# Designs tried in a protein design chat: VH-VL binders against Chromatin structure-remodeling complex subunit rsc1 (rsc1). Part 26

Target 1, 111 residues: Chromatin structure-remodeling complex subunit rsc1 (rsc1), of Schizosaccharomyces pombe (o74964r206to316)
Amino acid sequence: KPLSSLEARAKVIMRQVRRYRDGSGRQLFAPFERLPDPRMFPEYYQAIEQPMALEVIQKKLSKHRYETIEQFVDDFNLMFDNAKSFNDPSSQVYRDADFLKNYLADVLRLE
Short names: E, the ipSAE of ESMFold2; O, the ipSAE of OpenDDE; V2, 0.75 times the mean of E and O plus 0.25 times the DockQ between their complexes.

## First folded at step 15 (VH-VL; framework fv_lumrotatug)

Design B2 (from A5 with heavy chain T54V; at its last look DockQ between E and O 0.95; V2 from the best seeds 0.89)
Fold by ESMFold2, look of step 15:
Structure B2 (fold): chain C 111 residues (1-111), chain A 118 residues (1-118), chain B 107 residues (1-107)
Amino acid sequence: as target 1 above (111 residues)
Amino acid sequence: QVQLQESGPGLVKPSETLSLTCTVSGGSIDSYYIHWLRQPPGKGLEWIGVIYHVGSTDYNPSLKSRVTISKDTSKSQVSLKLSSVTAADTAVYYCARDRWSQGWFDYWGQGTLVTVSS
Amino acid sequence: EIVMTQSPPTLSLSPGERVTLSCRASQSVSSYLVWYQQKPGQAPRLLISGASTRATSIPARFSGSGSGTDYTLTISSLQPEDFAVYYCQQYNSYPYTFGQGTKVEIK
């Protein structure tokens, strides 16, 4: 099935953010690929009202549930904001969420 | 409660491949980051690498050409292979958990000494 | 890679004394710094993360401070169970690196 211009744009943005490696070669995006397992992270689901991860975003894209690119970006930012809400500010994942949120904004501006 | 346990041979000959297994119980290796580290006798720790919960890896550049970390979810096991070993690879080897990309290790295996005979 | 240097290499102290351990990084690690305690034949035990945050169940006598390249672990009143080797680790960048350790031993 042919991609809409929105879906094509979203996939390009997703790929760019997902593939980011810092200067030390570390992948930043791994924590955001899947939702945490509720059995292993029950506290996450007590604290986070709207869980979001790349797997959810990809499913919504494939089911044509985004009407605008802004809706797609909102879910991406929700995912990063959830990580910042759940994790200590001194954690690597908090720093990475904060960085990737800014990186996403840069990717959008250069489109 | 989460527990990690290393297993494998305690003695390895030079030029051979060191092969260790980390068994994770009381938790899921599909939810955690599992790292391998080593500590030469009487010395500090060296980070070897990580397998992410999604199965991708990153390695210490100093070891990258010789190291492979992999996992078998059905057995709850993470494996370390280090090829072409020398006496410099003699160390206590640890697996350790990073719960969710925190950057620190809250659970460690008990460690296993691997001696590379000359 | 970022080199972590601990000082002093050894401290000989009595129970009840105050301990101050230093960890210096070759580049700024922006408070992405961990302290571990290790006793002979045991795995390291997490004490402090983020330079100053105590891990669960770590007594208040342990505290961490510092920024940039210079970090300190303090034990306010040394207990018998605190005689061990202490390591710092940075998680600012890969590879994660550790200091060579400071041994705190009984006088």
Scores: ipSAE 0.851, ipTM 0.927, lowest interface PAE 0.6, mean pLDDT 93
Fold by OpenDDE, look of step 15:
Structure B2 (fold): chain C 111 residues (1-111), chain A 118 residues (1-118), chain B 107 residues (1-107)
Amino acid sequence: as target 1 above (111 residues)
Amino acid sequence: QVQLQESGPGLVKPSETLSLTCTVSGGSIDSYYIHWLRQPPGKGLEWIGVIYHVGSTDYNPSLKSRVTISKDTSKSQVSLKLSSVTAADTAVYYCARDRWSQGWFDYWGQGTLVTVSS
Amino acid sequence: EIVMTQSPPTLSLSPGERVTLSCRASQSVSSYLVWYQQKPGQAPRLLISGASTRATSIPARFSGSGSGTDYTLTISSLQPEDFAVYYCQQYNSYPYTFGQGTKVEIK
């Protein structure tokens, strides 16, 4: 079954953002692959109104829950914003979320 | 409370492979970032590498060719293998937790001394 | 890799004195700097993260400051339990690297 145009485009964007590595070779996207375990991070779900992670986005994509690419991008931005909201600004994950959000914007701009 | 404990042989012969296990309790290793570090006697700390919650790894370039970090979620254990050891690899080895890619280690094992000697 | 240099290597002081430890990075670490305390036979203990944020249960006498390449750990009034080795660590980039440590010993 061939992918829709939206799905194909979304997957290209996801792949590019996920694969980004900084100058030291570190992959920045790992923290955003999955939602935190509620048992280990109950405070996350107390603080974050709408949890978001790549696994959720992929599920929504596969179930055709996105009608536009903008809706897809909104969830990506939500994912990064949640990380910036929850984590200490001095943390690596906060920094990486901020960077990847901007990187996503650049990816879209150059698309 | 999360606890980490290193275990493995305290003596390894030169050219052999050092194998250690970090047992994590009070939490799930699939929810944390587990790092390995070492400290030669009377010296400072060296970062060896990390295994992410999703199972991918990153290593110190100085050790990358010899290091393998893996985990067994069912046993709540993270493993470290360091091949082709020399006397320079004699150190106290620590596993430590980074809660969620914060960049600092809030929980440490007590460390285990590994001596490389013929 | 980023090289972290601590000074002085050893500091001999008496209880009640003010302690100032220096940590310098070979390049900017943008405040992604951690301080640990280590006592003999023990693992390091987290003191300060993000250059200036005290960890949970760390006494207020410990404080961190600095930016760019230069950072300082301060103990406002040295207590008997504070004699230990202190390490700084950068998490600006891989590989994470540590200073060589400063030993705070009793005079």
Scores: ipSAE 0.895, ipTM 0.952, lowest interface PAE 0.5, mean pLDDT 96
ESMFold2 (binder alone), look of step 15: mean pLDDT 91; pTM 0.937

Design B3 (from A5 with heavy chain S101N; at its last look DockQ between E and O 0.94; V2 from the best seeds 0.89)
Fold by OpenDDE, look of step 15:
Structure B3 (fold): chain C 111 residues (1-111), chain A 118 residues (1-118), chain B 107 residues (1-107)
Amino acid sequence: as target 1 above (111 residues)
Amino acid sequence: QVQLQESGPGLVKPSETLSLTCTVSGGSIDSYYIHWLRQPPGKGLEWIGVIYHTGSTDYNPSLKSRVTISKDTSKSQVSLKLSSVTAADTAVYYCARDRWNQGWFDYWGQGTLVTVSS
Amino acid sequence: EIVMTQSPPTLSLSPGERVTLSCRASQSVSSYLVWYQQKPGQAPRLLISGASTRATSIPARFSGSGSGTDYTLTISSLQPEDFAVYYCQQYNSYPYTFGQGTKVEIK
């Protein structure tokens, strides 16, 4: 079954953002692949009103829950914003979330 | 409380492969970033590499060609293999936890001494 | 890799004295700097993260400061249990790197 235009575009965007490595070859996206385990991070779910991760986005995409690419992008931004909200600004994950959010914007701009 | 414990042979012959295991209790290794570090006797610390909660790895370029880090979630264990060892690889080896890619290590194992000698 | 240089290598002091340890990076680490304390036969213990944030249960006498390439760990009043080796670590980029350590010993 062929992908819809939206799905195809979303997957290209996801691939590009997920694949990003910095100058040292470090993977930036890994922390955002899955939601934190509630057993290990109960405070995350106390602090974050709308948990979001790539696995959730992919699920929504496959379930055709996105009507527009903007809705898809909104969830990506939510994912990064949640990380910035929850984590210390001096943390690597915070920095990476901030970077990837901007990177996503650049990816979209260059489409 | 999360605890880490290194285990493995304390003596390895030159050219052989050093194999260590880090057993993590009080938490799930699929939720943490587990790093390996080492410290030669009387010297400073060297970062060896990391295994992500997803299973992806990154290694110190200085050791990349010889290092493999893997994990067994069912056993709550992270493994370190360092091939072609020499005397220069003699050190106390530590596994340490980074809770969620913070950049610092809040929990450490006690460390295990590995001596490379004929 | 980013080279971390600590100074002095050894510091001999008496309890109650103020301690100032230096950590310099070969390039800016943008405050992505960690301090650890290590006592003989023990693993390092987290003291300060993000250049200035004390870890849980770390006494207030420990403080971190600095930016760019230059960072400082300060112990306002040295206690007997504070004699140890102190390491700085950068997490600005892979590979993570450590300073060679400063040994704080009793005079």
Scores: ipSAE 0.907, ipTM 0.955, lowest interface PAE 0.5, mean pLDDT 96
Fold by ESMFold2, look of step 15:
Structure B3 (fold): chain C 111 residues (1-111), chain A 118 residues (1-118), chain B 107 residues (1-107)
Amino acid sequence: as target 1 above (111 residues)
Amino acid sequence: QVQLQESGPGLVKPSETLSLTCTVSGGSIDSYYIHWLRQPPGKGLEWIGVIYHTGSTDYNPSLKSRVTISKDTSKSQVSLKLSSVTAADTAVYYCARDRWNQGWFDYWGQGTLVTVSS
Amino acid sequence: EIVMTQSPPTLSLSPGERVTLSCRASQSVSSYLVWYQQKPGQAPRLLISGASTRATSIPARFSGSGSGTDYTLTISSLQPEDFAVYYCQQYNSYPYTFGQGTKVEIK
């Protein structure tokens, strides 16, 4: 079934991006696992029109809400773009979002 | 307002395990990145490691074999354990907040001196 | 690991004087650099992040500059409360590392 093929491919992409560690052994993906808590980060929800995190993407995947792989990739890129929009360009999380967005593109070319 | 406070024994014998607690108030340890650092008397700071909001950790390679950072959300506490201590582990120990993986620490605890001596 | 070297170790100055503190990295840290102020018996206080961005409530007399391996902290007119030890930290890679500090003392 076409949907199971999409789910299988999305899971492979997800694993590759989530487990990335840089040359110093630092994990990069942790900030993107969950949405910021609205009580601790109310300003995030005032500035970001479409909040996105891996927990949301995983839920959409399990509910079969993606019709194409491109829709799945769009949510991943939205997640990284939100981080770059909200955070100072000199921050580690901004740099990591920028890197992981490019890394995702590389992973997609090999799939 | 967010506040961090270190607590634990001020004197530890060589070869024992140093055990400290960072209590976070005015915020949530499940929303922040809590780091441990130390500063030997009269010297510079050394980064020990981080516990991410997810509960995963990364450690300074120089200490990785001896260090464990963990958290207890119900108590709003982050714990540091450093095993097999020597006199070289004598320092003021700090917990510090990185709000959302920025790379710098905007809130620090007051620090607690731990002396390793027989 | 990236070694951070601060100079000079100590400066003796009077209030009102301008001071420039140096921080050099053993390899490029790409402006992923922080300055902290620390007074005796106190925790470090965040001054500057991203090499040049003042933290909230930090007076304009504090400024940071530099790139690559060479960074500076400038205090344009020393106030009595500015006599302290100043540390740089890199966050380019783990482990995060700090300089050994520059002590700014009253003359």
Scores: ipSAE 0.840, ipTM 0.924, lowest interface PAE 0.7, mean pLDDT 92
ESMFold2 (binder alone), look of step 15: mean pLDDT 91; pTM 0.937

Design B4 (from A5 with heavy chain K64E; at its last look DockQ between E and O 0.91; V2 from the best seeds 0.88)
Fold by ESMFold2, look of step 15:
Structure B4 (fold): chain C 111 residues (1-111), chain A 118 residues (1-118), chain B 107 residues (1-107)
Amino acid sequence: as target 1 above (111 residues)
Amino acid sequence: QVQLQESGPGLVKPSETLSLTCTVSGGSIDSYYIHWLRQPPGKGLEWIGVIYHTGSTDYNPSLESRVTISKDTSKSQVSLKLSSVTAADTAVYYCARDRWSQGWFDYWGQGTLVTVSS
Amino acid sequence: EIVMTQSPPTLSLSPGERVTLSCRASQSVSSYLVWYQQKPGQAPRLLISGASTRATSIPARFSGSGSGTDYTLTISSLQPEDFAVYYCQQYNSYPYTFGQGTKVEIK
C-alpha cells in the first residue's frame, strides 16, 4: 500500500539523520536505533520516564500514530533528550545526541 | 559482571589471515559496542575498529583494506580477521567494551599475543 | 588522524611524590580525552574520562585537567601501586588514537 505524504516525508528525514557521518567518517546514529536492553541497562529505565528509540518511532509511523510532522519530530527530540539526560555531558553519545538534534532541525528547514 | 576473553592461534604465517574471537560473558554483544585494539610488544595501543550493536562496523583507515569484524549473537562472540599479515602485525590483541557509545573502554579482555613468523 | 604526544617518556619518582603527566593533541579534542593505566602483562585500566571524570573505584589522588590540545594527569601522592605506564586516548574523532605512554617507575 502506498505511503501517505507524511509517511514519505518522515522516511526521507529518518534516512537523512540515520546516514549522517562526521568528517572523520564516524557514524553517529547507531546508539539510537534500539532501546537499551532492560537486563543490561536497568538503571536507564529507573532514570528515564519515556524511553524512545528509532525502532519505536518506526512502529508508530507504520501504525499511523503521527498526525503531524511535529509529533514525529517530538519523538526524535525525546530520544535525543533522553540520551543527554542519562549520559555524562563529556560522553560521545551526549555530544552526538546534541549534534543530531540540531542536524534534524536543519534537515527539516531544507525540505 | 561482564567479562571479555580473546582466543585464537598465537602463531600466524606471513601472508595468511589472522583470526581471533572475543567471547563476551555476563552481558550481551547486542547491547554493547565491541572494539578491537592491538599493542605491539613494548609499544602503545592502536585502534583497529568497532562493531556496533546493529552489526555495522567502522575501521581504522590504516587497516580497512585488510580487516573484517563480525559477530555471532547466538554464541556471544565477536570475530576479528586481518588478512595478508606481516611481522608488523605481531602484537597483543585486545577486545574492549564501549558500553553505550561513551568513547572509552570500561572492560578489556586480558589480551592474546599473536606472533607473525615463518 | 589526531596525533597524541605524551611527555615525559619516563619519570623516576619515589612514593609520596606528586606526578604530573602531559598529553598533547595535534588538534583540539575538546576534552574528549581518556587516561588509562597499564601494568606489565595486563590490559589497560580506565582512570579518567572526559579529561577530568574519575572512573568507578579510582582513588581521589588521580585527577585530570586540560582543554583544547593540552591535558594533564596528576597523581597527588604517588603510591607503590601507581608505578605503571599511563596512556592518553582521544575520542573526538576516528580513528581513536593513543599517546605512546609515560612510564612512571620507582627511583
Scores: ipSAE 0.831, ipTM 0.920, lowest interface PAE 0.6, mean pLDDT 92
Fold by OpenDDE, look of step 15:
Structure B4 (fold): chain C 111 residues (1-111), chain A 118 residues (1-118), chain B 107 residues (1-107)
Amino acid sequence: as target 1 above (111 residues)
Amino acid sequence: QVQLQESGPGLVKPSETLSLTCTVSGGSIDSYYIHWLRQPPGKGLEWIGVIYHTGSTDYNPSLESRVTISKDTSKSQVSLKLSSVTAADTAVYYCARDRWSQGWFDYWGQGTLVTVSS
Amino acid sequence: EIVMTQSPPTLSLSPGERVTLSCRASQSVSSYLVWYQQKPGQAPRLLISGASTRATSIPARFSGSGSGTDYTLTISSLQPEDFAVYYCQQYNSYPYTFGQGTKVEIK
């Protein structure tokens, strides 16, 4: 079954953002692959109104829950914003979330 | 409270492979970033590498060719293998937790001394 | 890799004195700097993260400051339990690197 145009485009964007590595070769996207375990991070779910991660986005995509690419991008931005909201600004994950959010914008701009 | 404990042989012969295990309790290793570090006697700390909650790894370039970090979620254990050891690899080896890619280590094992000697 | 240099290597002081430890990076680490305390036979203990944020249960006498390449750990009034080796670590980039440590010993 061939992918829809939206799904195909979304997957290209996801792949590019996920594969980004900094100058030291570190992949920045790892923290955003899946939601935190509620058992280990109960405070995350107390603090974050709408949890988001790549696994959620992929599920929504496969179930055709996105009508526009903008809706897809909104969830990506939500994912990064949640990380910036929850984590200390001096943390690596906060920094990486901020960077990847901007990187996503650049990816879309150059698309 | 999360606890980490290193275990493995305290003596390894030159050219052999150093193998250590980090047992994590009080939490799930699939939720944390587990790092390996070492400290030669009387010296400072060296970062060896990390295994992510997803199972991906990153290593110190200075050791990358000899290091393998893996984990067994069912046993709540993270493994370190360092091949072709020399006397320079004699150190106290630590596993430590980074809660979620914070960049710092809030929980450490007690460390285990590994001596490389013929 | 980023080289972290601590100074002085050893500091001999008496209880009650103010302690100032220096950590310098070979390039900017943008405040992604951690301080640890290590006592003999023990693992390091987290003191300060993000250059200036005290970890949970760390006494207020410990404080961190700095930016760019230069950072400082300060103990406002040295207590007997504070004699130890202190390490700084950068997490600006892989590989994470540590300073060589400063030993705070009793005079």
Scores: ipSAE 0.906, ipTM 0.954, lowest interface PAE 0.5, mean pLDDT 96
ESMFold2 (binder alone), look of step 15: mean pLDDT 91; pTM 0.935

Design B5 (from A5 with heavy chain S56T; at its last look DockQ between E and O 0.91; V2 from the best seeds 0.88)
Fold by ESMFold2, look of step 15:
Structure B5 (fold): chain C 111 residues (1-111), chain A 118 residues (1-118), chain B 107 residues (1-107)
Amino acid sequence: as target 1 above (111 residues)
Amino acid sequence: QVQLQESGPGLVKPSETLSLTCTVSGGSIDSYYIHWLRQPPGKGLEWIGVIYHTGTTDYNPSLKSRVTISKDTSKSQVSLKLSSVTAADTAVYYCARDRWSQGWFDYWGQGTLVTVSS
Amino acid sequence: EIVMTQSPPTLSLSPGERVTLSCRASQSVSSYLVWYQQKPGQAPRLLISGASTRATSIPARFSGSGSGTDYTLTISSLQPEDFAVYYCQQYNSYPYTFGQGTKVEIK
C-alpha cells in the first residue's frame, strides 16, 4: 500500500536522523532504536511516564496513528527528552539526545 | 550481577586471524554495548571497537580494515576477529560493558593474553 | 584522535600521603572524562566518570576535578590498596583514547 504524503515525509526525516554520524564517525542514534528491556532497566520505567523509542514510532507510523507531522515530531522529541530526563548530563547519551533534538529541528527547517 | 569472560587461543601465528569470544552472564547482550579493548604488556589501553545492542558496530579507524565484532544472542556471546596479525597485536584483550551509551565501562572481563609469535 | 597525556609517569609514595594525578587532553573533552584504577594482573576498575562523579562503592578519598583539557584525580590519604596504575579515558569522540597511565608505587 502506497504511503501518504505525511508518512513518506516522516520516513525521510526518520532515515536522516537515524543515520547521523558525527565528525569522528560515531553513530549517535543506536540507544534510541529500541526501548530498554524492563527486566534490565526497571528504574527507567519507574522514572519515565511515556517511554518512547524508534520501534514505537515505526509501529505508530505503520498503523497510521499520526494525523499530522507535528505529532510524529512530538514523539521524536519525547524520545530525546526522556533520555535527557533519565541520564546524567555528563553521559554520552544525554549529549547525543540533545544534539539529535537540534539536528531534527534543522532537518525539518530544510524540508 | 553482570560478568564478562574472554576466551580463545592464547597463541596466534603472524598473518593469521586472532579470534576471541566474550561471554556475558547475569545480563543481556541485547541490552548493553559491548566493547573490545587491548593492552600490550606493560603499556596503556587501546579501544578496538563496539557492538551496539542492535548489532551494528563502530571501530577504531586504526584497526577498522582488520577487525570484525559480531554477536550471537542465543549463546550470550560477542566475538572479536582481528585479521593479518603481527607481533604488534600481542596484548591482553578485554571485553567491557557500557550499560546504555554512557561512555565509560563499568564491567570488564578478566582479560586474556594473546601472543603473536614468529 | 584526541591524545591523552598523563603526568607524572610514576610516583613513589608512602601510605597516608596525598596524591594528585594529572591528565591533559590534546583538545577539550568537555568533562567527558573517566578515571580507572588497574592493579597488576587485573582488569581496570571504574573510579570516576564525568570528570568528578565517583562510581558505585568508590571511597570518598578519591575525587576528580578539571575541565576543558586539564583534569586531575586526587587521593586524599593513600591506603595500602591504592598502589596501582591509574588511567584516564576521554569519551568526547571516537576513538575513545586513554592516557599512558601513572604508576603509584610504594616508596
Scores: ipSAE 0.828, ipTM 0.918, lowest interface PAE 0.6, mean pLDDT 92
Fold by OpenDDE, look of step 15:
Structure B5 (fold): chain C 111 residues (1-111), chain A 118 residues (1-118), chain B 107 residues (1-107)
Amino acid sequence: as target 1 above (111 residues)
Amino acid sequence: QVQLQESGPGLVKPSETLSLTCTVSGGSIDSYYIHWLRQPPGKGLEWIGVIYHTGTTDYNPSLKSRVTISKDTSKSQVSLKLSSVTAADTAVYYCARDRWSQGWFDYWGQGTLVTVSS
Amino acid sequence: EIVMTQSPPTLSLSPGERVTLSCRASQSVSSYLVWYQQKPGQAPRLLISGASTRATSIPARFSGSGSGTDYTLTISSLQPEDFAVYYCQQYNSYPYTFGQGTKVEIK
């Protein structure tokens, strides 16, 4: 079954953002692959009103819950913003979230 | 409270493979970043590598060709293998937890001494 | 890799004295700097993260400061239990690297 135009575009964007590695070869996207385990991170769900992760985005995409690419991008930005909201600004994950958010913007701009 | 404990043979012969296991309790290794570090007797600390909550690994370039880190979620264990060991690999080996890619280690194992000797 | 250099290698002091430990990076680590305390036969203990944030249950006498390449760990009044080796670690980039440590010993 062929992908819709939106789905195809979204997957290209996801692939590019997920594949990003810094100069040391580190994959920045790893923390955002899935939601934190509520058992291990109960405070995350107390602090974050709308949890978001790639697994959620992929599910929404496959279920055709996105009507526009902007809605898709909004969830990506929410995912990164949640990380910046929850984590200390001096943390690696905060830094990576901030970087990837900007990187996503660049990816979109260069389409 | 999360606890880590290293285990494995304390003596390894030169050219053989060092194998250690880190057993994590009080939490799920699929929720954490587990790092391996080592400390030669009387010396400082060296970062060996990390296994992500997703199973992805990164290694210190100085050891990359000889190091393999893996995990068994069902056993709550992370493994370290270091091949072709020499006397220079004699050290106390630690596994440590980074909660969620913070960059620092809040929980450590007690460490296990591995001596490389013929 | 980023080389971390601590100074002095050893510091001999008496209880009650102010302690200042230095950690210098070969290039900027942008405050992605951690301090650990290690006592003989024990694993390192997290003290300060993000250059200046005390970890949980760390006494207020410990403080971290600095930016760019230069960082400092300060103990305002040295207690008997504070005699140990202190390490700094950068997490600005892989591989994570540590200083060689500063030993704080009893004079």
Scores: ipSAE 0.915, ipTM 0.957, lowest interface PAE 0.5, mean pLDDT 96
ESMFold2 (binder alone), look of step 15: mean pLDDT 91; pTM 0.936

